# Ledger of designs, part 43: VH-VL binders against Putative inactive neutral ceramidase B (ASAH2B)

Target 1, 165 residues: Putative inactive neutral ceramidase B (ASAH2B), of Homo sapiens (Human) (p0c7u1)
Amino acid sequence: MRQHRQFMDRTHYLLTFSSSETLLRLLLRIVDRAPKGRTFGDVLQPAKPEYRVGEVAEVIFVGANPKNSVQNQTHQTFLTVEKYEATSTSWQIVCNDASWETRFYWHKGLLGLSNATVEWHIPDTAQPGIYRIRYFGHNRKQDILKPAVILSFEGTSPAFEVVTI
Below, E stands for the ipSAE of ESMFold2; O stands for the ipSAE of OpenDDE; V2 stands for 0.75 times the mean of E and O plus 0.25 times the DockQ between their complexes.

## First folded at step 21 (VH-VL; framework fv_modakafusp)

Design s2 (from v4 with heavy chain R59Y Q62E Q65K; at its last look DockQ between E and O 0.41; V2 from the best seeds 0.00; counts 0 for: pae E 6.0 > 2)
Fold by ESMFold2, look of step 21:
Structure s2 (fold): chain C 165 residues (1-165), chain A 118 residues (1-118), chain B 107 residues (1-107)
Amino acid sequence: as target 1 above (165 residues)
Amino acid sequence: EVQLVQSGAEVKKPGATVKISCKVSGYTFTSYYMNWVQQAPGKGLEWMGWINPESGETYVAEKFKGRVTITADTSTDTAYMELSSLRSEDTAVYYCARSEYYEWFDPWGQGTTVTVSS
Amino acid sequence: DIQMTQSPSSLSASVGDRVTITCKASQSIRNYVDWYQQKPGKAPKLLIYDASNLQTGVPSRFSGSGSGTDFTFTISSLQPEDIATYYCQQYDYLPLTFGGGTKVEIK
């Protein structure tokens, strides 16, 4: 909006600026938008570097409306918690959004902005090691005079450690 | 003209609660985030948290969790910050500040001085 | 939390001098830095956004640069009205954090 005002402050463009802003605000109420300079799935709050079993790991991502994932019907999970296995040099999924120890919260923001919060309530039985949290979403994009499209995206937290003490 | 007008200075005793208001004019209150910032005497700025006025959802920085409540009243275009269990270290100037998301704090309110006499 | 280390904490310079203030982030924050000016007894004012862009109405003697972890704020020719404390702020990660501030005075 600030960029729009900066470029269109001449008086003979005022009608198009005002009309464009009104239409944009209406469109933004039904579509997803990432903040300027950010991408869907960007990490806004990483997990702390270390947790003990029994604590709660929390990551916040730039989000999109979770209805897009349901309506798309190709997506099977909103989140994974993954443990690094050094012996195989790979990440193993430990749990997902269907697991009782995870929470997924979608926080609707202003004009198409939103956040996704993922919590992992670390069970007492969790193996010590290096973990990460991933978020999987879909955003709705609407260009003027074009059909809406649903686009997939993902976010991955920085890794963190879980210890037993 | 965009304006953020805060409530007046307050003097409180330890253990009390203070609630500061920030009334906006000149823009659509529900189209921007509202932030709260603490500045202790002779110290720098410290972000306390923000609110989405449309939904009422908040984020509160860890240092202030449990003692800070941030609210908004869209019928009066007013944001509020309430700080409970006041301590002498809470003596500070408190600012509200508008933002697009997390960035571009502009404008700021004039500040509200809270003095906690110990 | 991301620590923003601002240097120097204070400085004294003559009118017309070039003044440089730095902020170093404890990890990469891309270009997600804003700079604020706070004159004595007043609320802060946004001068520079996104590391290098001047806010509307800000004099061109103010500039900013940097990306990653190292950011610089410059006053090309210090004026008497520039006496203030200057703060950087990162907004890449929550919680939002400010630098400790740089108090600028005239010799």
Scores: ipSAE 0.073, ipTM 0.671, lowest interface PAE 6.0, mean pLDDT 85
Fold by OpenDDE, look of step 21:
Structure s2 (fold): chain C 165 residues (1-165), chain A 118 residues (1-118), chain B 107 residues (1-107)
Amino acid sequence: as target 1 above (165 residues)
Amino acid sequence: EVQLVQSGAEVKKPGATVKISCKVSGYTFTSYYMNWVQQAPGKGLEWMGWINPESGETYVAEKFKGRVTITADTSTDTAYMELSSLRSEDTAVYYCARSEYYEWFDPWGQGTTVTVSS
Amino acid sequence: DIQMTQSPSSLSASVGDRVTITCKASQSIRNYVDWYQQKPGKAPKLLIYDASNLQTGVPSRFSGSGSGTDFTFTISSLQPEDIATYYCQQYDYLPLTFGGGTKVEIK
């Protein structure tokens, strides 16, 4: 998991309390934020390079409030576990957020920041190979004097290997 | 002035549990993460984990998972680090340190010495 | 985990000397590196943040540079009060990791 950087400009801390400042603070509290220099879906903590069956793979992403996805269904799932197939040179979905093997945790951070943690409890029957974890979300953006906009994003972990015991 | 004041030195036996406090002043406790760092005698710094006092969400480094619990009391502006199943290797100075939005550590507490001996 | 390889582990220099410490990250971490000074028996103190920014109140003889994988900390003119162990730290990825430290002594 990567450490999130401050999204807000430090200059805001130097501002005195004013009606405009209060309004700005209010608006900033209701929007999703990504750490400075990062974007939604960025990997904060990659999975380990290798797992054995029976272990739990974990990836942490820069997240956004899951409620944004409830009414904005760009993606059918919050996450996928995908296996690389050499024969087709493609990634195949083996699990999603409805799978018993996966867990999705949203961690609310400070002032609109948040993390999304995806766990894959690797079943004993998992086939050895190269896997990755993907995260799908929606972030709420709102500019001053503009209506809120919901934007979709996605994140993809570095690949990792699953081996048998 | 921003200050982090930690609890006093602890002497524990192997298998025991130690709980260190870090009381803050001079800033809004819930606006910053609180980190814990271990430093064994004559060794370097090792990050243990952090807490978001606002949400209570924590992250603990893999090395310490299962033995470390980080908590925060917003009513007293105090962060805590509890280390269980103490071993001799846990003999160290433990620091709390403030960070802003996952950034650098500033300031640090004065450190708490924990000695684990039979 | 990101490995921060710090070098040297120790050095001895004369007052007024230029001192250079390096940290090499196992992968690119942009400029997300801090440098801390720890005097004997004291808590670490932040000197440099974001690779090259001098923390408020820190003497100008301290500086930092670097991005990606290679980072450098410099004391332009070593002073007696600079006797300490210095550490680099990365905060691009969790877990946060420190360099091994560099003990700086005066000859």
Scores: ipSAE 0.415, ipTM 0.798, lowest interface PAE 1.0, mean pLDDT 91
ESMFold2 (binder alone), look of step 21: mean pLDDT 93; pTM 0.945

Design s3 (from v3 with heavy chain W57M; at its last look DockQ between E and O 0.43; V2 from the best seeds 0.00; counts 0 for: pae E 6.3 > 2)
Fold by OpenDDE, look of step 21:
Structure s3 (fold): chain C 165 residues (1-165), chain A 118 residues (1-118), chain B 107 residues (1-107)
Amino acid sequence: as target 1 above (165 residues)
Amino acid sequence: EVQLVQSGAEVKKPGATVKISCKVSGYTFTSYYMNWVQQAPGKGLEWMGWINPESGMTRVAQKFQGRVTITADTSTDTAYMELSSLRSEDTAVYYCARSEYYEWFDPWGQGTTVTVSS
Amino acid sequence: DIQMTQSPSSLSASVGDRVTITCKASQSIRNYVDWYQQKPGKAPKLLIYDASNLQTGVPSRFSGSGSGTDFTFTISSLQPEDIATYYCQQYDYLPLTFGGGTKVEIK
């Protein structure tokens, strides 16, 4: 993984003494949360159905704190761009988070919520075809009176087409 | 009581820029997202974008990208929406509305009328 | 984008009538639909959230139902103060999108 390609929206909390709200925030800050009815890796914004080479494909996922992955799975990529190969009927990885063509933005939300934005700056040399973007993360879960656990998750965008000019 | 109070009506010429404010009270400003919604005369509601005042991160609908800037001042509990390169089609009432992340809007500001005319 | 097709665009009914408004999503959006009431010259007001939950302080004559793609908003007994335009909204996917609105009038 290329650390310089990972963009994190760091939020600083102003701590005040004897504030129940502050305490609640502190407690919630250590736990990743998904929106109601959603799970980590769910797509919040899919890519457009079609892109031309030179454009930027973007997908937004329900995310979790990237530090969970860094600390527990340092060898795994946060994202892949994959192309469908008809001959093998399989998805082939063409980019990951170490690629110059990709951007990974983690946006810290409220009360443990967050999202991950993946950008693929489609190179002019990209081959036309069907692509998808995947997101790989880890969420911190902590139940009451239980130790925190790190769980892995993944998200997959709907497929989109890349065409040449 | 939770309140969102917006700035007053604006009259602008084409090509100008308008900046609308939304001052909040009755809740922690940084604990909720602030959304902006456009409503042209006699038309429906259209989401423009939102800001997370805690982080400053924004999302703007594609239709408004490049022309809309959403900001928040946590020192004054005020959100702002700036729309540049104004066109006659931008004549509308603009609302700020509070939400918790990707959820429903409640409450809404009273709206700000922006009129764009030569 | 998720299209929210709202129907009818307008209706006129008598006081006491049952009023039903529908919203159809272009794809499944689970229960992430809200309903708003907008009276003339006023800001929208949340009535129903998550398809079927009545917002605090909202009269019980208002209700919502549905999941997936088909959603329904109902006024069990139309009152004079209910003259307004009603909108559905989805928040499952960005961008957030609204229905076209339903103008409700009293005969």
Scores: ipSAE 0.080, ipTM 0.723, lowest interface PAE 3.2, mean pLDDT 89
Fold by ESMFold2, look of step 21:
Structure s3 (fold): chain C 165 residues (1-165), chain A 118 residues (1-118), chain B 107 residues (1-107)
Amino acid sequence: as target 1 above (165 residues)
Amino acid sequence: EVQLVQSGAEVKKPGATVKISCKVSGYTFTSYYMNWVQQAPGKGLEWMGWINPESGMTRVAQKFQGRVTITADTSTDTAYMELSSLRSEDTAVYYCARSEYYEWFDPWGQGTTVTVSS
Amino acid sequence: DIQMTQSPSSLSASVGDRVTITCKASQSIRNYVDWYQQKPGKAPKLLIYDASNLQTGVPSRFSGSGSGTDFTFTISSLQPEDIATYYCQQYDYLPLTFGGGTKVEIK
């Protein structure tokens, strides 16, 4: 029988697979994972201590799939560039991921790992001062046989200085 | 047994290019990052860069940018590092080293000696 | 870049001596330090990871400690087979950087 033979062929293929290893690798492809000893939003590469206007500040974070954030109604931005205002002792947002001078890149890594890269193309008009870059994301956590959970996280770079030429 | 086996020693002239291979066995090549490390004679270790073998994404240390190309061939489970515009100060032993992310280099390849002489 | 300042650059000690090697980071790197042993003519070997954890198969006379900027690697009782150069390496920030190494010799 043709249908009987086709069914036996499919069952034979399934019986030759290593199901436990395959299931683990499939799970790791659809969730976000932080490396051992790190957390989501952890800084992997800080900005340099000092930049001149016209240069590009780059920070790299432990990332998560940006689709988790796009689907979340409370998500506002993937990044901020903030300037410290000593007179008010506060950080003021200068730009975000919608600003023409910023770039946000997500680089999928191995087994649920990923990086988020933030670039700030410092405009010639930037005020001298102390700045930082922040990253905002959401990671997907799914244990086998449990529903998925979306968790928010953030990362903050060490501060750096911007000077004029 | 996990092994990283590198290509043999090379003698090059200044201005030439060298390409070193690192063939892996005993693990899934695309499940770990591959790093390259330089050690000049009588000197310490210096990280050159890394590759994600699955995607081909690389990062190269600033000192080597423009001269180093890191690649991977998943059909042969082999990583490559190519260093161009060779100078006498590039005389060194070059290692490949596996990592899970940026950390815990284990194991290392046996090293490849590159000698740059006029 | 994070500079890892390792000291001393070399040392000589007798068999059975306690050997201490230090590594100082130019910025806080939490506990993200690994220690490697490199015997003459050989590739480096991971001994200590995450500042203080002993890699499988490494003798218990080796240990590490520290966090932040100051890290210590210790051989509690130096053996002849411990002649090697030892390196610290930080992995908190890219680019990855190594200390300058400490060559350990027997008197």
Scores: ipSAE 0.082, ipTM 0.663, lowest interface PAE 6.3, mean pLDDT 86
ESMFold2 (binder alone), look of step 21: mean pLDDT 93; pTM 0.938

Design s4 (from v3 with heavy chain W57L; at its last look DockQ between E and O 0.03; V2 from the best seeds 0.00; counts 0 for: pae O 11.9 > 2, placed apart)
Fold by ESMFold2, look of step 21:
Structure s4 (fold): chain C 165 residues (1-165), chain A 118 residues (1-118), chain B 107 residues (1-107)
Amino acid sequence: as target 1 above (165 residues)
Amino acid sequence: EVQLVQSGAEVKKPGATVKISCKVSGYTFTSYYMNWVQQAPGKGLEWMGWINPESGLTRVAQKFQGRVTITADTSTDTAYMELSSLRSEDTAVYYCARSEYYEWFDPWGQGTTVTVSS
Amino acid sequence: DIQMTQSPSSLSASVGDRVTITCKASQSIRNYVDWYQQKPGKAPKLLIYDASNLQTGVPSRFSGSGSGTDFTFTISSLQPEDIATYYCQQYDYLPLTFGGGTKVEIK
């Protein structure tokens, strides 16, 4: 994918460049865990209510190891930026994780905890309007006496406004 | 007994840097997150950021972005918070606090008073 | 940022009185609220976690309730050692934010 480095956090990214294939496989078998009282895809930090073009919108989600998504579903998107279209009463995707203006960072935490940070570097050409950011991931779950399972999840930021300068 | 012991009080001039230590004992340092909290005189508590001591990954609140550096040394079981470009409004007590993630700050360090004289 | 509006800012009550402190969040934070006690010159101490769960070793006269945006902390029978400032704190969204505090005094 064009933005592969955006899908890896510093810890996993560093490990990928410095570690053997066997170590990488071991790390991919670590189950994902959500913090107590939360679920995967929960928003930890919403975007600000309003941005001007040229600013950076940032959202933080409860995350899971991005390798789970790559391993199980080729060509999957990790994020979308969507604009509300009032005339159709619908959200339209304006860019995704393959776009040059987005960044995806995964931040490994303790014992299966992690965060996913999504940045949208709002281009000067962005149309004013109401936007949201969505995150799509997969968590590895181990139930007692069962094989590990890969489950899909999603998170959606509160809406925010983009205005021109 | 779980203990968080912070370094002693400091007096600084505007524009200087302060680095506060928080040494832990009684638990596995890399199994919990470490947070830093500011309390200005007569004011409430304000979260500054956290560190995952296992990975060294940090998150800093936007208000402190660019001025706060949070680190950990697993060989000495010590977390550090460095605040640069000090201003008079940075005069405060600074606490370290352990958490499982972002929640349940328990225990707290004894606090470190930083005075920035104008 | 999530604003935590804590009320009252201060109160005075007699020993044995029921004390009630509230926090209102600027948006829903589910039950992701902790309550802390801070005695003068001391670090805060966790009393209540996840809105309503009593921390180990905390006297049962302390309690908490609420969900969504409205949270309540109660001391069922105020004791002299309960003189302190009490803070609510949300952890649903970054940055973590505290209420402004409630100073509790004995009349």
Scores: ipSAE 0.005, ipTM 0.558, lowest interface PAE 10.2, mean pLDDT 83
Fold by OpenDDE, look of step 21:
Structure s4 (fold): chain C 165 residues (1-165), chain A 118 residues (1-118), chain B 107 residues (1-107)
Amino acid sequence: as target 1 above (165 residues)
Amino acid sequence: EVQLVQSGAEVKKPGATVKISCKVSGYTFTSYYMNWVQQAPGKGLEWMGWINPESGLTRVAQKFQGRVTITADTSTDTAYMELSSLRSEDTAVYYCARSEYYEWFDPWGQGTTVTVSS
Amino acid sequence: DIQMTQSPSSLSASVGDRVTITCKASQSIRNYVDWYQQKPGKAPKLLIYDASNLQTGVPSRFSGSGSGTDFTFTISSLQPEDIATYYCQQYDYLPLTFGGGTKVEIK
């Protein structure tokens, strides 16, 4: 996975790492939350309908702490850029989070809220067509008097077109 | 039946401008891209550019930038290619060709012969 | 730009012969290659799309193969009506580019 810009709460570094503290910290770990009326992976800001090569496509998703994905590897990447192929009526992965053309940013909000921003720096040689951006994450859920669970989720942007200059 | 019908042959002098039309039928004009291809006498095919009739956005190959204008009239289901500052090297057959999401070209117009001579 | 090096530039074969044309891309273009037939005085016609898919209505003697950089177009049994120039095309990257063409004649 490609290194991403991640906001870390400084309070986490102020805590001791004793076994008991670690357990307590684990128990008190803030659960991920989605905004009211939203779910994880929902698109908060879609890409523009059209981009020209050389531009940067950006999508913002309802996110969750990337650390959840490290512990639970359902997906091998945080993101994909996919191009529609008419012949197969399927989406083909063009880029992932390891690609030079992509950027992944996790922005921590308040009380478990967070956003995931995906950028695709569209290369000048990019094939024109219909594209979309997908986000793959894991959210930590904690019900009252129940063990925390890690759930996987996916987000998919509306399709957008890439055209030439 | 999907058809692309181009305008007739043109004879122009150097420095003039030519505008070729490509009228489509048998499909939704705005659902496909329209490409233009140049073929000089006895030579191969060269992609000139395309237009998305729905958005009006175009791409023109580097070789033709500054001289080629591609347009589309959705009211008449007609695409146009305008080539200015004509020179003898522009003598060629020009084709319009439909593509879906920047894929293969099908079908093609019958071609329009442009002759540039003094 | 992606160069499509097509070979041979011309060939002459007998009716019934197997004809093979190749296109080599300057870089990997997956399977985004099409093949067109252009008969004298006519517009090009799509024969093969996405390297190996036969277009509807095209005789089965035509075929294509390849991926990455090396692509092949084949006529299994050359027919008189196959006299034409054939072109490969890539559409993986801008600008779209064609091969130089292969003129096929009958002996």
Scores: ipSAE 0.000, ipTM 0.579, lowest interface PAE 11.9, mean pLDDT 89
ESMFold2 (binder alone), look of step 21: mean pLDDT 93; pTM 0.942

Design s5 (from v3 with heavy chain W57F; at its last fold request DockQ between E and O 0.34; V2 from the best seeds 0.00; counts 0 for: pae E 8.1 > 2)
Fold by OpenDDE, look of step 21:
Structure s5 (fold): chain C 165 residues (1-165), chain A 118 residues (1-118), chain B 107 residues (1-107)
Amino acid sequence: as target 1 above (165 residues)
Amino acid sequence: EVQLVQSGAEVKKPGATVKISCKVSGYTFTSYYMNWVQQAPGKGLEWMGWINPESGFTRVAQKFQGRVTITADTSTDTAYMELSSLRSEDTAVYYCARSEYYEWFDPWGQGTTVTVSS
Amino acid sequence: DIQMTQSPSSLSASVGDRVTITCKASQSIRNYVDWYQQKPGKAPKLLIYDASNLQTGVPSRFSGSGSGTDFTFTISSLQPEDIATYYCQQYDYLPLTFGGGTKVEIK
C-alpha cells in the first residue's frame, strides 16, 4: 500500500480558561464545522474550466480534520482525479492521494472550520479529455452530552478540460 | 466598537515595496478573517486575499500571487499587506475588511492610498 | 471565477425615486451576495448581506432580493445622502468578486 502524502497546517493553541467564552471556543474547536449554508465536501474554489498538460489543477473543498479518517476507513483515499470515458459513460480514476501527481493540503480554520485543497499536477502524458477532482473525508460531530460521531462525506468538483500543449 | 485603522498614505517608486497595516480593536482579532481589497482610482473593488490571523494561513487572488504577502501580528492585533515590485497600475486605495469565513465584509478600514510614480 | 455583471454602471434619479440595481452572476451562487455603499472618499459600507438581509442600522429604504444568478438592490425612495457608488459582491466561491459598481447621482 502506498503511503498517503498529506500536507497539514498544524497549529497549536495555548488556552487560558478565563471566561465562558474561552470554554465555548474550546468546545467548538473539537467539532468540525462547515461554513454557513454549506456542507462538508462543498466546493469553495472550483478548478479552471481548462488546463494544459503541465499545469496544476486546484480545487478547494469544505474540509474536515483528516484525523477523523484514520480510524474510519470508509474511503481508501482522500482524493481522486477522474477522467470521463465516453465509451463507457463513466468516470475512471486516474490518480489518488498516493499518486505523485497529486497534493492534499488541509488547512485548519477558525472554530472548527477547515478546507481541503487538492492539487493535480497534470503530467505531460495526461490524455486530453474531461476530468474532475473528488474529495473524501470524515467530519466529527458532537452534540452536547452525547458521544462524538464520525460521518463520512464526499465532494466533487465541476468538470474541467485538459488539453495538449 | 469594532474598528479597523489603517496606516497612512504611501508614495513609492516603481519597483519598490509597500507595507500597509490594519490595526483592529473592539473584537477578538483571531476570531475573524482579514481581507484586503484594492480599488484603483475611479475603478471598482477587487479582492486581493485574506488571512486567518489565528493560523497565519493566507489565500491570495491569482492576479496578485507572487507580489502580495499578507501577515498578521496577534500580539498587536494588526494585519499587514505587503505589495512588492510596485507598478504604476498599483496606484490605488487599499482597504482591509473583516469577515467570517466566506461571509460579508464588515467593518472596513478607512483605506490607505498608495501612489506609485517615477 | 464568478463574474458579477452589475447594471447599470451609473444612474441619475430624483429625490424620492425608486432606484433599482441588478447583478447577474455567471453561475448560481445561491444567496451569497452582499451589497455595499461607497460614498466619495470613504470606505465601502455593508448594506445588505445574504442577498436580502438588511444590516443593522441601515435605513429600511434599502433592500435586496434574489437567488441563484439574478440579484436586485433597491432604494425605495432615493435620498440626497444616498449619493454613492454601490457594489454587489459574491462570496460563494474563491476568488471573491465584486460587481463593477453603480454610481448613483441626484438630478
Scores: ipSAE 0.594, ipTM 0.846, lowest interface PAE 0.8, mean pLDDT 91
Fold by ESMFold2, look of step 21:
Structure s5 (fold): chain C 165 residues (1-165), chain A 118 residues (1-118), chain B 107 residues (1-107)
Amino acid sequence: as target 1 above (165 residues)
Amino acid sequence: EVQLVQSGAEVKKPGATVKISCKVSGYTFTSYYMNWVQQAPGKGLEWMGWINPESGFTRVAQKFQGRVTITADTSTDTAYMELSSLRSEDTAVYYCARSEYYEWFDPWGQGTTVTVSS
Amino acid sequence: DIQMTQSPSSLSASVGDRVTITCKASQSIRNYVDWYQQKPGKAPKLLIYDASNLQTGVPSRFSGSGSGTDFTFTISSLQPEDIATYYCQQYDYLPLTFGGGTKVEIK
């Protein structure tokens, strides 16, 4: 069975990534909806422009039911924290949803709406630099008189700085 | 008709707690988000946070974190906002307001005046 | 946080005058602006949503326009019942923020 390292909140609406066949079959029939004028993965709350080590960076995205990602096996993770490396002009993954310092919360909303909260509890050992947080998900779309489909999406936070204390 | 009816005015001393209710009628309570908005005397409107009444999940604006608790009771179709450690600058009218997601506040409750004085 | 700078803070106009109120956002918020009317002693009321759409039951003398950072709210012919404070609000990013308000009076 597959279980993500998820931090539980107090609500009873959060889903785990357990492989219960009955639960998965029911959840795969649920349609995801983006708020009017928004797209899945859109940022609803960016991180602050700057953090010190030991602080918590939080980004909120327009989300979709995480069960949809189980059909994409291990194609993508739910989140990454990335650091910009000016030498290579590239972003390097520092941690993901399996890391102890990250938390992923999916909050079921109304009528297929939802959001995903990503927290990065910045370790005291984090290197100073420019970071971003990304969210990777899959939404279930239902067109009139058509079978539902599972579509991938991603969201990327604005960059932010991490400085030492 | 959709209505949001708030509890009555309150007078409190500094350091006390106030809990304001917002009872809904005319729609399915768990189908919309509920927001809370503060308006200090002679000032503008300030968003305090919201709740998803179905799940109980809340967001609270940074200014109010640690002092505001937003809850919902689906058995009575009532949302609550509790503000603790009251200060004189918390003297204000407090509104509940329904929204689809984070947008289109309609309708608003009639407002609850809270006065904090020694 | 996104700051909404609303101008003017107050104005006085005659019945029949055209009234214009502006809001400027500290960064682009697309068309994610609502406009509210608050009459003295009353709760706010939604007039314009998504920058330019008139809410059901709102008189056609009210209108809105703009996108990006600059938004305008207009009363084409001011009526006595339009005495109120008007607020813009952005909902593109949390926290939700309102403009400082524009108090409209009849002179």
Scores: ipSAE 0.075, ipTM 0.663, lowest interface PAE 6.6, mean pLDDT 84
ESMFold2 (binder alone), look of step 21: mean pLDDT 93; pTM 0.942
ESMFold2, fold request of step 24: ipSAE 0.000, 0.031, 0.011; ipTM 0.515, 0.612, 0.601
ESMFold2 (binder alone), fold request of step 24: mean pLDDT 93, 93, 93; pTM 0.939, 0.940, 0.939
OpenDDE, fold request of step 24: ipSAE 0.343, 0.303, 0.428; ipTM 0.794, 0.785, 0.815

